# Ledger of designs, part 51: VHH binders against p49116

Target 1, 238 residues: p49116
Amino acid sequence: EGPLLSDTHVTFKLTMPSPMPEYLNVHYICESASRLLFLSMHWARSIPAFQALGQDCNTSLVRACWNELFTLGLAQCAQVMSLSTILAAIVNHLQNSIQEDKLSGDRIKQVMEHIWKLQEFCNSMAKLDIDGYEYAYLKAIVLFSPDHPGLTSTSQIEKFQEKAQMELQDYVQKTYSEDTYRLARILVRLPALRLMSSNITEELFFTGLIGNVSIDSIIPYILKMETAEYNGQITGAS

## First folded at step 19 (VHH)

Design E13
Fold by ESMFold2, look of step 19:
Structure E13 (fold): chain B 238 residues (1-238), chain A 119 residues (1-119)
Amino acid sequence: as target 1 above (238 residues)
Amino acid sequence: QLQLVESGGGLVQAGGSLRLSCTASGIDYAMAWFRQGPGKEREFVASISRSSSYTYYADSVKGRFTISRDNAKNTLYLQMNSLKSEDTAVYYCAADQYGRYRSPNYDYWGKGTRVTVSS
């Protein structure tokens, strides 16, 4: 009966791999992205309303929205991650792939367009100065989407989404009381998340790290994984 | 942990101007200036969002003070014009870790820089 999110769900601190290499490489990019994915999945897991839906529903929800959560995470952490530098390194890699004739020109054009849409989204969020509370509620709104195929408990999921929307509204009105249109400006950014392709996100950020399996297939394991276990699997500690 | 260091305080005659600076060890924060005058409680002066898209001012300084930031130099500024004796205070730089440019509570504080406005 309490609030959907508490202050513990607002903290979203990404730590980058250390040391940062002199030249950004695929391993650094993949590890950085994997840390953000882990943080995003465990953020979702920490929400009592999410826990109440049960393990099968949890997996289905995250499979449906992981790319939207990841994209919101990229926007929120763009500065600490040096996202613009990472994207520039990816662009250079794609240009080398053309020179070596490894990818079709049409695929590279598709991927480049996705990169520009991602940059536009992140820049628009930065210009709005979305705060940590607002990001937490936006993530909750995309997490508790009731319209995905195969979901059970869709009525309860819809109620949680409405609660996230209500709490965001109350927060914005309390915190930014003199900006009457702030809620509307924030919410109209959400449809852009549907332009982001999970397939291309995997290619941009996760190639070579996950052993040629889709993010969909590893989500159940990420959701049950402890932080120490995650670090061992990413680093190959043993 | 974020470190904040203010500078630029000093003695100035009424009607004069000063510019305060606050050097930060990071820039991914909403930032603000507060002040505490002799025998008074600390009060809000001005705040600015991470991108500088949004600024807010206390009524007592509106039109006279301008908050700005240069993220390339990790520096927050307060341009104070038309200074009055009631502006005499220790000025503090503050930062909100959640990026709220209308924060109810700031997480990081500098040690302050003294401004004295003589008549």
Scores: ipSAE 0.748, ipTM 0.892, lowest interface PAE 0.8, mean pLDDT 87
Fold by ESMFold2, fold request of step 21:
Structure E13 (fold): chain B 238 residues (1-238), chain A 119 residues (1-119)
Amino acid sequence: as target 1 above (238 residues)
Amino acid sequence: QLQLVESGGGLVQAGGSLRLSCTASGIDYAMAWFRQGPGKEREFVASISRSSSYTYYADSVKGRFTISRDNAKNTLYLQMNSLKSEDTAVYYCAADQYGRYRSPNYDYWGKGTRVTVSS
């Protein structure tokens, strides 16, 4: 019934808070991350196949995959976000915490391993020069994952995931016909997303969010927001 | 809106060399060089991915031209060696907003820089 994604779903423009502060702080990092999260949720909501699954399924899917979508968004927007600078600031903060004996060595190790995995993932995606169409299809494959626990309509979700995979394959074959292995190299990056911890992502990027409320709890509200509210969150001012 | 400004064009003797530059207002794009000779359609010359991991050349320039970029300077380069009369053209810098180094259609174009190769 036509393509899963149209050109409107390929556009993914992240706008940073302005002005950039002299020193990066938790508020700037959290606002930047929130804009990426809202952009990612608005992107998912705009897909007709996603809309067709119904509100309860939409919430379940996004709860299951929001961290993977967010991580793909970080990789896609790493330059606009100055992600390397953000991660360096976080590492410096963590180093200060260990010297003041504020955190356990185990916790610091977990967080540093996560930062390393995130940096490795983003670097691998950059070296492959994943394009905007490829990112859109990868995000769709992640969004329509039928193997998360607690999902309903898994047969239809699987059908949409297979459609996303088919469209990615056709796109890569047409656009990069000289590179026989490009599709395989791209797809093997996806398992790394399951290694990303949503709890650590919340600590790294969402520490300033209201009352330490989990992203899981706010997802239903983000998905119900009208388009004008999404634009206000993306731009920081309506 | 992306701004692209070419420079480095001029008159050069056949067999000579010339280096073109294109300054961009951003680096989150796959970039390419095109050229348009007198009375001819604009044609692809070379392209490079955002990270420089991938390059592609038209057969007519392969081995003679080298595309490169310096992302710290937001600059795209075209080193042109062993120039021939048929290389005479206006050379354009182009960018693909989606980062495709094999783009079927480029979204942003510079105004061009003229290269004349004398026999």
Scores: ipSAE 0.687, ipTM 0.869, lowest interface PAE 1.0, mean pLDDT 87
Fold by OpenDDE, fold request of step 21:
Structure E13 (fold): chain B 238 residues (1-238), chain A 119 residues (1-119)
Amino acid sequence: as target 1 above (238 residues)
Amino acid sequence: QLQLVESGGGLVQAGGSLRLSCTASGIDYAMAWFRQGPGKEREFVASISRSSSYTYYADSVKGRFTISRDNAKNTLYLQMNSLKSEDTAVYYCAADQYGRYRSPNYDYWGKGTRVTVSS
């Protein structure tokens, strides 16, 4: 059947809204995040193995792992997004909410910790100098995770994950032959993704655009969105 | 599209040193130096990952050349020491869009800068 991923699946180019405002408002942050989310979902659906699982199963997979995919996307696109600036802006916006006593002390702590974890994760990935191929395989490993509850075709999902892992291993061995433990070093970063709350991510990045609508509920629509429609949104926003 | 502009080439005596620079319009790339001598094919010289965690050198320049980068300045460097006549070439800067420090094919290329080593 061939490899799980081809070179076409390595390309992951995020186009930011233009121009970047002097002050990063909620709308800009949400728009940027939405573009990344859409890009991540469309990346997933471009994988033949993903398509082979069927609409119901692939929707369930994305619902289960969208936060992890999104976070990997943040790490991969951190430079073009000016992620540190975005996160700082989010913190500034939160300060207003804090001053207005809209959040409990515990909630504030949770949100700030989440932001810290996001920044730390992205910094760690940058420090590891993860390349585009490695990101593609890592995203595939995360996408084809059979350990989420309620999934169908778990045997097939597991096979795809194994294939992704094997391809990553082969790539790392070939490309980073002088770094014997690189594969293990990058794989041990994946657990950090599972510690991040999808709810908090949604609140931080998407509240301004989707309101009371959940990412979970819009995932099927994103997956069905035509490429032309997506491209039109990117070009029209310039 | 990424733009790459090399500079720093010139005439130098054997045993001398020269530092090449490559200014890039973007920094989110693995970078490399290539060279093409008179009557020779273009050959790999050195490469460096995006955050400089990894470097790779051709055997012919190992121990004499050092590749480095300053991402804040969007600049790639090649420090060339103990230059030899066989190092005479046009030196090219290249970039890989996937961040591979050992890329099979680079996507972007500069126009090159000429280095001449006299005996």
Scores: ipSAE 0.822, ipTM 0.917, lowest interface PAE 0.5, mean pLDDT 93

Design E19
Fold by OpenDDE, fold request of step 21:
Structure E19 (fold): chain B 238 residues (1-238), chain A 119 residues (1-119)
Amino acid sequence: as target 1 above (238 residues)
Amino acid sequence: QLQLVESGGGLVQAGGSLRLSCTASGNDYALAWFRQGPGKEREFVASISRSSSYTYYADSVKGRFTISRDNAKNTLYLQMNSLKSEDTAVYYCAADQYGRYRSPNYDYWGKGTRVTVSS
């Protein structure tokens, strides 16, 4: 039925809220994160194989992997997002909470470690100079992961993942033929995504916008959102 | 749209050195140098990844040319040593929008700077 991904799936352009404030407040961080989340979900939705799984199955997939997709998105969009600045701002906000004794010592440690892991992961990806095609395939591999509990059509999901892996392999071999171990080098970064807590990510990036509403609960609505509606939100904020 | 502007070209004697620069309007690209000599087709010279972690050179310039970049200045460089008459060409800066330091097709090109090596 053709390739899993096309050239249209390689483009991944995040538009940041404008203008960037001198001081990054919680609202700016949340808005930026939300745009990335929406972009990531709509990217997934644009894949024919994803659509072929049906609404229930594709919703379950996104619920299972949204944190990994989001994190890959952070890495890919780190430059345009000024991710280091955002993370520093988050740490500053966290310091305020610490001073107010709102968090336990253990929780503080967990959150700080999570921030460190995010930064390290993004730095590692930057150092590897992952290109747009490779990101697209990595996201597809993460999206079509059959090893999450509660999924239906796992055989089909596995087939799509294999297809993504094969296409990535072919691409890397063709594009970077002189670097024999490039494929392995980039794939070994994927386990780091599984070590990151979706709950902590949600608290760091989305608490200011969604309040008590979980990312899990809004995913179906994001997936049903029309592209025009999404674009309108981006243009209206500029 | 990314803009690329080359500079640093000129006349140099064989065995001499020259440093080319390319100013880019952005730094989130893999960059490369190409050249086109008289009566010849445009050919690849060198490429460099976004973070400079990876570089690649044509065999004809390996060991003599060095590609580098300063992302803070949005500038690409080509240090050319031990220049030969066959290095005479217009040198072009190019960029790949997907960040491929081994790009099959670069999207943006400069207008070029002329390098002439005299015997």
Scores: ipSAE 0.884, ipTM 0.948, lowest interface PAE 0.4, mean pLDDT 93
Fold by ESMFold2, fold request of step 21:
Structure E19 (fold): chain B 238 residues (1-238), chain A 119 residues (1-119)
Amino acid sequence: as target 1 above (238 residues)
Amino acid sequence: QLQLVESGGGLVQAGGSLRLSCTASGNDYALAWFRQGPGKEREFVASISRSSSYTYYADSVKGRFTISRDNAKNTLYLQMNSLKSEDTAVYYCAADQYGRYRSPNYDYWGKGTRVTVSS
């Protein structure tokens, strides 16, 4: 009954904190990442299919997929965020921590491998020139993933995912009819999202925001926020 | 809002070449050239993706025109070779905010630069 997404779900505009500091720091990185997180959660909550699943299912879905949505957001907004600069600053911070012997060797390896995987994912998405409509459908496919453990209403979630996949297929075939294999090239990028660790994402991007609480613990509160509260968090305004 | 300014138009002999430029105030867009000939509707010429990985050309210009971009300079180019009298038009730079290199509609337009091909 009607499309899964409307044009209001395609617009995804991230505004960065201003002014840009001369030296990137934890506060700037955390504020930038927080804006993207809240933009992503606002996007998800605005989808009628998501609303139809109910509060408990919404919380379970977002807990399962927030890191994948966030990672797609990083790829989509990499230019406006200057993501390469942010990741370079994080690597420099990690190198300083190594010199001061503040991290274990195993943890350092895990974090650096994650940064490399994130860089490669974002680069591959940029090389494919994924457009805003394609990102919206990819985010919907990720959001309505029925295969995460502990979900209820998995049959309905699966039907929504199939609808998102069909709408993406129709869009790509209509818009890029000259490129027979574009859909396949896009879809083959998605498995890389399952390699991203939510724990490491929190460490990289959210250390200054959360202290010792996890994104997982605040998701129910984020999903219940009023629209005005979202707009404040997305722009960083009070 | 994105601003687009074309330049490089002028008078050229049939069989000749001309290079158009379009300076943009940003680079996170798919870009295209359109043209409007005398008494004609505006028509698509060529487009290029944000990364330059993908280009697309109208059949009437394929093999003669080359679209390119320099994202460091926020500049779009159109190299026009083997020009014909039917290439006479005002050429417009256009941008799609959603990054579609085959966009059904463009969000931002320049004022155009005139190209006249004499026989």
Scores: ipSAE 0.713, ipTM 0.879, lowest interface PAE 1.0, mean pLDDT 88
Fold by ESMFold2, fold request of step 21:
Structure E19 (fold): chain B 238 residues (1-238), chain A 119 residues (1-119)
Amino acid sequence: as target 1 above (238 residues)
Amino acid sequence: QLQLVESGGGLVQAGGSLRLSCTASGNDYALAWFRQGPGKEREFVASISRSSSYTYYADSVKGRFTISRDNAKNTLYLQMNSLKSEDTAVYYCAADQYGRYRSPNYDYWGKGTRVTVSS
C-alpha cells in the first residue's frame, strides 16, 4: 500500500471574500471562516485512508477534531487571511457587546484568553516556518486521533495516525537534514490544539450565521457537499 | 502568479561588496538566491524561511554572503562581501510556494541580475 498522503493533499489554498472592507464586519469574518472550514473538511474527505473508514466513522472523526483542523488551518493561512486583523475586529465587536451588557465579565475573560492562546499558537507555528508538507502531515495526525471519546475503529485510526507520524518524520529528516531536532520542535506544538474550545471558536468566527450555529450539526452536510453545489447551483423545481 | 524582480547587480572589484535586492509580489514564500556563472550550471547560493528564523548557505559563500528579508517591503536581500572572481554570475531570486527553506525545487524565478567581479 502507498503513502497516506500524496502531493495533491499538500495544496491548501484559501481564497478570501473580495473586497476586504476597511473595518471587518461579522459577515466578512464568518464568510472567511466558512471558506476555511469547507476547505479543511474537503481536504480531509480527499484522503483515501479517511474514505476507507466509511461514512459513520468519517463523520465521527470530523466532529471530534474539526476545531483542531480549523485551528491548524488558521495558522497555515494566517497571512492570506490577515488573521491578526480579523482578531482585532472580533475584539472590537466584543467591546460593543460589553457596552450593550450582552456578555458576562467571566465570559469575556474566557474569550479574551482564548484569543490570546490562538494568536500565540499561530505565531509559534509561523516562527517555526512550518511548511505546506508539514502542515499536511500535522493535519493528518490530528484527523486520525484515536483518543477522542466515542470513536469506533480506534485501532485502524491509530494505525493511520502512526503512518502520518512516520511520513512526517521521513519528510523532515530528508528535507531538513541539518536540523536534527525539527521534528520534536514541531510535534510539541500539537497539545496546544486541545486547549482550543470549539464553543469559543463558533462564537469568534461563526456568530454571523442565521441562528446560533453548532458546527457539529452541519458537518455531515459539508462532508457530502460537492464544490459545484456549494457555489450556488440551484436545481429546484416549482 | 508570483512576480520576482532582482536588482542591484553590476561591476565590482575583487574584494569589494555589493547588495542585491529582489522585490516580490507576495510575502508568503520561502525565498532563495541562485546563481549561474559563465558556462556553468545554476547553483544554490542561500535561502531564508518566511519568518527569517532559518537561513542556509552554500559552503562557497558562507561567511561572506548574508541573506535577509524585509516582509513589510516584500523584499529579499543578498549582502555580498569579500567578492571573488568566482562569484561572477547572473543571480536569480527564487520562491517555494510551500514555504520550504530547504526546497528541492523552486516554483517561481526572477529574470536575474548580473554581477561581474573584476580581476
Scores: ipSAE 0.730, ipTM 0.888, lowest interface PAE 0.9, mean pLDDT 87
Fold by OpenDDE, look of step 19:
Structure E19 (fold): chain B 238 residues (1-238), chain A 119 residues (1-119)
Amino acid sequence: as target 1 above (238 residues)
Amino acid sequence: QLQLVESGGGLVQAGGSLRLSCTASGNDYALAWFRQGPGKEREFVASISRSSSYTYYADSVKGRFTISRDNAKNTLYLQMNSLKSEDTAVYYCAADQYGRYRSPNYDYWGKGTRVTVSS
């Protein structure tokens, strides 16, 4: 049957929009986020097991976990994205909205907490020095999560998740044999992803780009994009 | 492509100390030191993770060498204390493209800096 992931699935290179503006505007943030989202979905599509689930199941699966995949992508690409700078810019934009009384106190709190959680998660992953292989397997684990409502082929999804977990275990044991508890430390970070609101993530990173259109609604279209179109979106070469 | 440039090599007496530096064109890499002595194969010396959270040493240098990095300066260091004649080698800086401080094979290599320990 072969492994779930190959070396081709380990590479995860995000190309940032250029030039970088002096002031990180909403467009730059949204474009950066969009590229990451597309890259993440393209990555998922590149997995044979994902393809084997069929289009309907694939769509449902990505709809359920896109926020988690995106967040892992943020963590993985934090350096190249200058994520701290992006988040600071987002906060600054929010402060303007706050001053204009456009947001309720409760909403402000929710958004700020979400930003904090994102930053904390990414910092924790950086501190753990998660490598490219580990990220790939973690993404596979969250992708092939059978516990989302409304999924078909849950047995097959579970099988793929188990395979991802086993491959990760083998990899960590082989690569970091001196660190007996590394696998546990890595896996224990996954629950934090479930605490993050997809709605807030969408609003922070994508509202300037898609307006009132939801990520959920565009996922089927993204997944149907041709490879050349994906490449154009993630590299800006179109 | 990542560029690595080693410096700090030289002649030192046994029991002495030396600090090597490696300047990298980027800081998002796990980094390592290797060395190749006369007539010997290249061998692992030490490695350090991207955030410096993890370090690993060859048994032959444990307690004597310290690997560290300054990401703000994009620089890797190797503090070598209690140097021995067997430490004589060309020291190489290496980087793993996937960020593995325990990499099975490093992708980027410097040209090396020579360390000679005299008796």
Scores: ipSAE 0.869, ipTM 0.939, lowest interface PAE 0.5, mean pLDDT 93
Fold by ESMFold2, look of step 20:
Structure E19 (fold): chain B 238 residues (1-238), chain A 119 residues (1-119)
Amino acid sequence: as target 1 above (238 residues)
Amino acid sequence: QLQLVESGGGLVQAGGSLRLSCTASGNDYALAWFRQGPGKEREFVASISRSSSYTYYADSVKGRFTISRDNAKNTLYLQMNSLKSEDTAVYYCAADQYGRYRSPNYDYWGKGTRVTVSS
């Protein structure tokens, strides 16, 4: 009832750790990624429809889609993050790991394919000039995905997803009325998100978070955090 | 707190050309030119997306003006050809923080640069 998203859900400002080190390191990458993750979780939690589903459903939804939300966040913030520079540093590290025989050849192939897919996704989103409103609706479509296994309340989740799709359609038609095919071009980008591996995302961006704890295991605690603590994690403030 | 500074305005003869520049303190924005003639309301001239993939022009300038940007220099340009007396105005650079090149409301504005087209 009422609009799914309001203008307050469009703001998505990532603040990078300062100063940027002369040579990128795992700590800088992990802090940058952690800020994006917390910003993404704060965004999801601020949506009234999400709040209405209840804590267990919220946790299940976010566990199912956090990597897709994170990947949309990477695309949206790619310029401010200098994502291409971060990915290049990761590739260099992987090449050193090959020389030191620290990872299996199959794993390295999987990781390199994932990096390539991520870069191509971000480039395609940049070429389309996806705006902040469109990103907010795309994130909502991804968040309210009823087709993940193990979800309860799937009929209500589907109704919220349909609402997000309708609001995106109305927005694009109103804002870009001359571009008849913009909505279709945007929506066909979404299937690529299902190709992104949560396991590999953790390896690339979160190796220094808390040992090797999975993002899945911390999601319930992130979702319960008080607003002041969220703002500290998003901005890097103490 | 994006800063926008226009330059390149001046006096030109009708039929002449002029190129305006706008230096920005950042480049992650959709950008536009607006203008305000004497006694008139501010009106849209042209806009360009963050990547330059998309441009849009007011009918009154279509075919005569070209908007472009150089993100390495954080600079927006407006090439104005075949100038007419009705193009006389203060030209403003504007930015949309949400990346909409068809923005209904721009968030940041420069102070403007004056263009006078004489007959």
Scores: ipSAE 0.741, ipTM 0.892, lowest interface PAE 0.8, mean pLDDT 88

